VHH binders against Protein SUPPRESSOR OF NIM1 1 (SON1). Designs and how they scored, part 31

Target 1, 370 residues: Protein SUPPRESSOR OF NIM1 1 (SON1), of Arabidopsis thaliana (Mouse-ear cress) (q8ll17)
Amino acid sequence: MALPWELEEDILSRLPPISLVRFRTVSKHWNSLFNDKTFINNHLSRSRPEFIILTNSKIYSVDIIDHNNIDPTIRLHEIPTYDIHSRGTDLNRTIINTCDEFLFYNYRYWDNMTALWNPWLRQVRWIEYANQEFCVFGLGYDNSRPEKVYKILGHLFCHGKVLRDQKVVIYECASDSLRFIDRPEDDDWPITETAKRSNVSLNGNLYWFGCSNYENDEYYIRIFDFSTEDFKPFCLLPCQMSHSTDELVLAVYKGDRFSLLKQCSVTREIGVWVTKERISNDNGNGGEGVEWLKLMTLSKPNLPKLFGTVSYFIYGKTLYMCNGDDETALACIYIVREDVCKKFQIGSGNINCRHCVYTPNLLSLPLFIG
Key: E = the ipSAE of ESMFold2; O = the ipSAE of OpenDDE; V2 = 0.75 times the mean of E and O plus 0.25 times the DockQ between their complexes.

## First folded at step 12 (VHH)

Design w5 (framework vhh_brivekimig_d4; at its last look DockQ between E and O 0.25; V2 from the best seeds 0.00; counts 0 for: pae E 8.8 > 2, grease 24.8 > 24.2)
Fold by ESMFold2, look of step 12:
Structure w5 (fold): chain B 370 residues (1-370), chain A 121 residues (1-121)
Amino acid sequence: as target 1 above (370 residues)
Amino acid sequence: EVQLVESGGGVVQPGGSLRLSCAASGFTFSSYDMSWVRQAPGKGPEWVSSISSSGGRTLYADSVKGRFTISRDNSKNTLYLQMNSLRPEDTALYYCAKETYYDFWSGLDYSSQGTLVTVSS
């Protein structure tokens, strides 16, 4: 028996992407529907972010199941890796992050490539470059026109912690060419460990923490604008560092805003702020007029001490975090709300896991058109 | 405990050669990429060369490419740097480093003392 089409579409829009991909074989109508941009966008708007966790040889998606909001469980879904191994690359040498709603896979520079990836559609867009000394910081695009022109920000002379010999480079994805741009005059350009922890992509631009006074730990948010190809201040933080060892984590909130997480290193108290308005495509105007709202404060003595790379998202009233265990350093998922903190340990042995936040979706990867 | 012990430094004339060694212990040497880093007097550290855990891939700084050769012997837990055509600019304290993360960019472990190379007449 046929359902009214409005009810059918409403029901389907609430299902996870893996189910929809499987259901494409049910009928031509459903297959066509799952390619409809209106449906895809509605489905994405209803979707919860997930954690992607990379081990030495495998990738997992962490599905959090919480039907009663009191006793959540997690389920690990292994994601096939053959899409990103098709060029003979090595998972053990990768960094994973995002650009828009796509996974961004950065291989170490002697592999001379990186990739955009949507594992649910089994789509990979490879970005290959020949220069062995080119080191990728991040992918972005010119957002000043309807046609996105993708570029990679990075540098030459990929050397340990010696940054003074590095030249800032833009890789043009469509033309496969490298060009130099002006290096920022200060030392606080994006190769620092702080930038690695809080580097995010939004609207085609990269954002990270800069520091105006290292003696006082005075931080601000900096932007690299891929449309103008300029390093600029973006905005001040909505909070003050209490201690030099406090953790700051920047993340995308609701797909079009920022969230900021700060943990006091002494008390482990966590504050989360979000931007009130969506971040506009007018990148040069961002610093003035950015208004933050304090979304939550979590003051719980059993909160984990955050360190290194932290991934987190907010959904409903709940904070979800991925970080290492205080004692074992193994990756853990923390689910925190009100006075509750629940912990799930992932992995075993001496493995150092990499992770990011990703919202599974049915969006096709972009083409690189010059 | 991870230990890296460098040797083979010394004083050499311009155009001369030296071979540095780094003996590794306290970890599974064959599982890690390794690097040579140098530090000239009054300067910050400078990366020189890297080699993959298997030895199958090597990378060099432009300043040493064609003159230096990195190698490793996983059966002896030893990293090497063959330095030819030495120049006064190569004068530095050389030390080996173990990669401590899943990717090369995120960190090198500068675990030790180094061996001094002086190029002067």
Scores: ipSAE 0.012, ipTM 0.328, lowest interface PAE 8.8, mean pLDDT 76
Fold by OpenDDE, look of step 12:
Structure w5 (fold): chain B 370 residues (1-370), chain A 121 residues (1-121)
Amino acid sequence: as target 1 above (370 residues)
Amino acid sequence: EVQLVESGGGVVQPGGSLRLSCAASGFTFSSYDMSWVRQAPGKGPEWVSSISSSGGRTLYADSVKGRFTISRDNSKNTLYLQMNSLRPEDTALYYCAKETYYDFWSGLDYSSQGTLVTVSS
């Protein structure tokens, strides 16, 4: 008995992109469906975040199956890297992050390379710029227009110790132009190394932690708006630092909100906050309207230290984290909820392994990025 | 402790030439990429040039490309910068820098001394 089409579509919408891509060759009807915007968006809404992990030679996706089970299964898949690794593979000079639905890849050594990438569709767009003095901070886009205009935020002098005396630059991909932009004097400068590696992309803008007073540990979220090309404070944090050594980690929550982790350096307790409302591009009001909700508090003896580069996502009431082991520095996945705290070693990588959170999807890259 | 000692600076007329040297000690010189940076009066540091550990690759700022040449002698633990066709805008304190790599971003460890290059008529 053939399944009704509606049921078939529903089933397909729940399958991973890897499977769907394979199914494109099976049916023309399915192929058309997988290119349908409504289906793609529906599929995305049903998709779960995964970890992307870079090694010197391979890239992996990490999927957590049966997340509600006491013993979840961690599924590791190798992502083909031919298009990405062909130009450089030094982990110490590579970052991977997200630009909304796509992966942002940047490699800087003697060459400077940036790419927008959808691994599941095997689509990659390289952004090449000639200026060797240009150092990339992040990728975003002008979201004030119907069409996304991608831009790269960076600074001159990649080798410099101190960025305070360096100029900020924008590379506009469409026009292949590099220009200087102004930075407010009261803004956080230089941008911290942590911010460079752990900024959050949302709706084409970049967000990271700033500090108005390092002596008092007054932290807040900062934004670079790629539409206006302005640096500005975005919003205050929902919590105060108990100790100067407390750890903060920012991430995207449910695709359009923020989540915040705060770990007490003494007790190792983790507070989890999320924004009540979606973060919109109209937040012209300097974040005054951002309201935070405390989602949960995690207190277990074996909680990992949120030191260094931590990637995480929240699914339901469970916190999933990727970081190095506190003792061995080996790459690990942590699954933490009120009643569970589990650690899984991933491969043979160490804390220097680059990783990010990504939601696999069927969205095609724009034809023209650079 | 990393020690970098620059020399060779001086006063030259526009169009003139200078050769800077940097004596390195306290680390395995041949294992690190090296750079020159400069700081003009009232301005921030500016990257000038870099050379790979083996000397096989070189990079230059656009402002000095075609005029400056970076080189190294690993047997002597010495870094060089040949500066030709000097301009008044090249006036600066020049620093030798050891490139360092942290988790992602490269940095420069350079001395607090530098060597002064003054280009004036």
Scores: ipSAE 0.015, ipTM 0.309, lowest interface PAE 8.0, mean pLDDT 84
ESMFold2 (binder alone), look of step 12: mean pLDDT 81; pTM 0.817

Design w6 (from s2 with T100P; framework vhh_brivekimig_d4; at its last look DockQ between E and O 0.04; V2 from the best seeds 0.00; counts 0 for: pae E 8.0 > 2, placed apart)
Fold by ESMFold2, look of step 12:
Structure w6 (fold): chain B 370 residues (1-370), chain A 122 residues (1-122)
Amino acid sequence: as target 1 above (370 residues)
Amino acid sequence: EVQLVESGGGVVQPGGSLRLSCAASGFTFSSYDMSWVRQAPGKGPEWVSSISSSGGRTLYADSVKGRFTISRDNSKNTLYLQMNSLRPEDTALYYCAKEPYYDEFGLHFDYSSQGTLVTVSS
């Protein structure tokens, strides 16, 4: 007995990507459907984010399994690393970030290559550049046109020079060429190693924290706009720092908005704010008009002290976090809401540079068109 | 606990060769990038070369490219610098360093060794 076409598509759109990849062999119809952009986008809109965790030798995707509202658990999936090992890459120096819905490989100091990856489709696109001194910060694109023009922001390895003398370097993906751009003369160096590990990609641009007054810990969100190729302020924070050691984390919310997490370092109380509206694809705004809503406040006696790099996402009324254990520094997943505070230990080692939030999907890697 | 001990320096005539070694202990050598830096008389430290933790990637200062070769043996916890076609301007105290990093004040190297002196002169 056959299912109606519309019911079949609705059922399939709710399944995990790994299941859909396996189901491509069932029929040409399903294989064709899973390549259809409307289906892919609908499936993505229904997908839950996961954590990607890089250990010293392996990559895992962490899925959250809720069989009851009070007893959630996790499931680890090992992501095959053959694609990234084929080029002699070193996982110990890799920073896993994202660009839009794709994983982005980056390296801590220097390398002559980077990559864009969708492991569920077993697709990797290596980007190799001849200048071995080029240090990659992040990938983005000109979003002022329907055709995305991909670029890599970075700098050159500095031979004992102070970073204030460096110029920003742009790699043009379509033409495989490097060029320099300048920054404002009195700007502090904006693309630090800390920012390389913590920046957030949205709509082809990169966002991270800047500080306008270090004496008062006056932080703001800055943007590198790949369409205009400049660094500029994006918006002020929706909260004030209570202590200089408070933890502050920026993340993408619902794929088209931001969330901000702040933990008081003394009380461990966590506040989360989200932007009310989707973030514009227009790179010309001056940061005005961003409205934040306070989404949740969590005051649990067993909340961990967050430190270093923190990855988190919000799904439903639940906060999911990846960070080290505050006693052992081992990788841990925390699941927190009003009626739940659970901790799961994952792997070993420091996770500061080595995890991200990623929504598994069926999107093919983009073509690099200039 | 961390120890880096350089050796292999000496006096050599221009055009000569030397091989420097750096014996490492007190840390997991194979987990860290390593570098050679040098300090000429009256100058600040100058980066010379770096090698990735696996040994698969190397990078050289322009002044030494083509003449110097960095290598490592992770089974012996030892870093090497083969120096060929030496010039008087290569005269310096050479140290090995555990992994470089950047901050707001520039590029830094994590090192605390005494170094090995290379003198290139007649």
Scores: ipSAE 0.012, ipTM 0.424, lowest interface PAE 8.0, mean pLDDT 78
Fold by OpenDDE, look of step 12:
Structure w6 (fold): chain B 370 residues (1-370), chain A 122 residues (1-122)
Amino acid sequence: as target 1 above (370 residues)
Amino acid sequence: EVQLVESGGGVVQPGGSLRLSCAASGFTFSSYDMSWVRQAPGKGPEWVSSISSSGGRTLYADSVKGRFTISRDNSKNTLYLQMNSLRPEDTALYYCAKEPYYDEFGLHFDYSSQGTLVTVSS
């Protein structure tokens, strides 16, 4: 007996993209469905974040199954690398992050190039620019128009000059043009490498921590608006640093909000905050209008130190983190909630990797981004 | 004011060794993670190594792993980088940084640091 179409669609909307892509070849009707905007969005809304782990040789998607189980299952799926690794695999020269629903990939060696990538659809758009001295900070887009105009923020290396003297530049993908723009105020320049690799992309803009007082380690969130091409303060943090050495990590929460982790350097306790409302361009004026809620406090004796570039997402009341082991620096997944604190080593051996959080989806890349 | 002063650089032959030092002042050294970064002439900055505040955890760029060792003496407010089996490609100005960097491009240029030059040449 054939399932009602509504039920079939509902079931399909809960399957991972990798499975759905395979099903495209099975039914023309399914193929049409998987290209339907409503279905795609519905599917996305039901999808869970995963970790993307980039090694020198392979790329993995890390899916955590059975979220409510005390002993969740971690599944590693290899992502084919021929789409993205064809031009370079050296982790020392690679950045992987997100630009909203897509992966952002940057590689700098003989050539400097950037890619927008949907691994599950096997879609990749490469952006190549002639200037090899262009160093990428991040990818975003002008969101003031219906059509996304992708841009790359970076700085231009000048021989013999320190980073603070480097020029800030925008590469506009559509026009293949490189332009100088005004640098931020001294407090915001140069952009730290940690910020370059751990910035948050939301609605085409980039967000990362700034410091208003280096003596007191007073941090705030700042924004680069790709529409106006301006560096601006965005909002204040919901908490003060208990210690100057406390760790802070920013991430996207539920696709359109922010989450913040603050770890006490002494007790290792982690406070978790989330923005009450979605982040929009309307509330990006000096922090006005952004409200934070404390979601939870995690206090476990075996909590990892948020040392290095930490990737994390919150699902339900559970914190999922990807970071190095405190002792071995090996890549690990941490699952932390009130009643659970689990650590899982990823892979075997001494594996160096880059990682980010990504929600698998069926959204197609624009045909032309550069 | 945060001050970081690097020393120990010099000219060495390939396969040789150097030990860099960074004297820190103006902050509670023992409370902060520390890093080494380097910049070769005409190239962008490159992260080299990081060490946790307690010294219990260390990270290395792949390019220096197995050859370089980062350490610290919190009683002396000093960061060290032991460089063995040096190669011409290690030639660069080396900086210490208060802010940790955890990847090969993790760099923060402290305005107070001048760096120490390491030249590996036959």
Scores: ipSAE 0.022, ipTM 0.385, lowest interface PAE 4.7, mean pLDDT 84
ESMFold2 (binder alone), look of step 12: mean pLDDT 80; pTM 0.795

## First folded at step 14 (VHH; framework vhh_brivekimig_d4)

Design x1 (from w1 with S50Y; at its last look DockQ between E and O 0.03; V2 from the best seeds 0.00; counts 0 for: pae E 13.5 > 2, placed apart)
Fold by OpenDDE, look of step 14:
Structure x1 (fold): chain B 370 residues (1-370), chain A 122 residues (1-122)
Amino acid sequence: as target 1 above (370 residues)
Amino acid sequence: EVQLVESGGGVVQPGGSLRLSCAASGFTFSSYDMSWVRQAPGKGPEWVSYISSSGGRTLYAKSVKGRFTISRDNSKNTLYLQMNSLRPEDTALYYCAKETYYDEFGLHFDYSSQGTLVTVSS
């Protein structure tokens, strides 16, 4: 007895994109389904975050399996690199992050290569801009209209005199134009490498930590709005730094909220806060009114010391982290909840890697980017 | 001390041509990539054109592609911008920029302090 179509669709919506892509060749009907917006969105809503790890030679997707069991584990999937890693990429000059539902890749050197990427659909769009002489911070889009107008935020650092004190540049992909934009006087500049690697993309905007007072370690979230092309403070953090060496990591939570992870550098205790409400562009008042809720506190003897670039996501009541080992610097995945603390080393010798969190999806890349 | 001095600006009619020059001193000119940038009244600065140290690679903003030509004479430590088919929207102060170095904060540049004014008007 053939399953009702609705049931079949439901089953398919729960399968990973890798599997679904293979099914496209099975029938025209299935192929059509995978292009259906409702199905795609439903699929996305059921998908869980994964780690993307870039090594010197390979790209991995890290899937968490048995997450609801006492003994969760990980599964590594090699992602075809295509042309992204074919050149022996210096990871020190590489950014892997997200632009909402897509991976954002940037190799920052003379070639300044930039790409938007959906690895599960095997879609890559290279962004070719005329000027390769600027440092890319991130990719976003004008979200003031239905059509996404993609822009690249970057900067030129002028040693000495600056062209009318403007160091920030915007590349508009559609018009293939590079222009300088104004920045607030109080803006942290230049944007640090940490910020470049750890910024958060949400609804076409970029968010990262700013510091109002370095002496007091007063941090807040800053936003670059690609629609208005403005830098501004967004909201205050729900916690204070106990030590100057405490780690703070911002991430997207459940697709439209923020999470904040803080680790005490002394005790290694981890606190996680999440915004109560979704982050919307409509808040004419910016981040005023952003309310944070403490989601979890983790205190275990075997918690890793977090350093450098940390990627994490929360799924259920479990914290998943990707970070280098504090002794070996090897890439590791940590699974932590009240009753579980597990460590998984990624590979046998990957000291240098880049990583981010990405939710597998069936969304196609725009036809034209730059 | 790095010095960049632009010249060649002036007033031209639409469709006219100008050739800008940038005299470089204080550094090994042939070792550095160079760019032209411009700033129109009331607008932010805009990148115009790029040329590699050897001159083997050139890039142009879409707005000037096909009309402007960047070149350099390393023997004279001079950067050039040939501007043809000028339009009113090309009106701007034009600057030459020197690449300096790459570090953990990104690429660094030196900019001219004065620029040369190009006015395209009927």
Scores: ipSAE 0.015, ipTM 0.255, lowest interface PAE 7.4, mean pLDDT 84
Fold by ESMFold2, look of step 14:
Structure x1 (fold): chain B 370 residues (1-370), chain A 122 residues (1-122)
Amino acid sequence: as target 1 above (370 residues)
Amino acid sequence: EVQLVESGGGVVQPGGSLRLSCAASGFTFSSYDMSWVRQAPGKGPEWVSYISSSGGRTLYAKSVKGRFTISRDNSKNTLYLQMNSLRPEDTALYYCAKETYYDEFGLHFDYSSQGTLVTVSS
């Protein structure tokens, strides 16, 4: 007997994206279903995030096998780079991050290119710009209207010049044009090289840390709002720095909230907070309405000392982290919960790894409409 | 006004040690990754080492790995380079840099500072 439509859809929505891509050839019904935006979004909402790791020559997705009450393991899945390599890209000169549900492939200076990428659908959209001095910070969009207008925030490189000569610029994706916008009035240069690797994309806007008082390590979350094209404070942190070397990491939680990880540099204790409510476009203007909940505290004797670029996600009651080893720079995956603390070293030799968190999905890349 | 001031250079014999310092002002030091760059007589600039903004990640050029150690003190806005087992090939002007990049023509960084001269001879 044929399964009820609702049960069939529920079963399919729980399968990994690679299986669904393969199943598109089974029937017109399944092919149509896997193009339905409601199904795709429901499938995404049930998906576990993964780590994407760029080595010197390869790109991997880390599949974490972590059954409840069972000893966790990992499996590396090499992501084919044909779509990216066809443009002569140099993995050693790239930054990988995200824009909403898509990988955002950000090149270092002089490459004149960036890209959106969904490797599960083998879709790439290259964004090429003519100005050799344009340095990409991140991609976002005006979310004030029904149709998204994509823009790239960046700056012009100040080669051998005083920092006050640096200009903040917006690249209009549809029209292929570049224009200047006003700098924030404070002395803090808002878009740094380190922020390129650590900013967080949510609902078309970019979020990252700022510091209002370096003597007291008073940090806050700032936003660049692509609808108003303005830098603003977003909210205060839910925690206080104990030491100037404590590690702070911002991440997206459940696709519509933030999580914040803080590690005490002395004790290595990790606290994780999440926002109580979904982050909406209306909340970005005020910032004071953001409430945080403490999700977990982890105190294990073998927790690593986190440094530099850290990627993490929370799934269930488990913390998953990717960070480079202090001595070798090799990427390590850490899986931490009440009853387990496991470390997995990725690869061998001295590899300068870059990494991010990505939830595999079936979303098609957006069109850039002017 | 961004300022980077290097010090600690000098003349040493092969096998000797020096510690370089870089005092930073006019920007939020703790928010930036930092590098040491050197330029030997008659040669182009060469990247030497890198340290992340928090100090948790360090990288070294192959020619100096195991002999040089980069560190930073964010409370003092100071970057350091400990150089041990110095060789004649380490003779160069040494610069600290707030931002660096590579292109098909090599390494680029801000040369506005004086640098500090290290000479390894005799």
Scores: ipSAE 0.000, ipTM 0.219, lowest interface PAE 13.5, mean pLDDT 77
ESMFold2 (binder alone), look of step 14: mean pLDDT 82; pTM 0.815

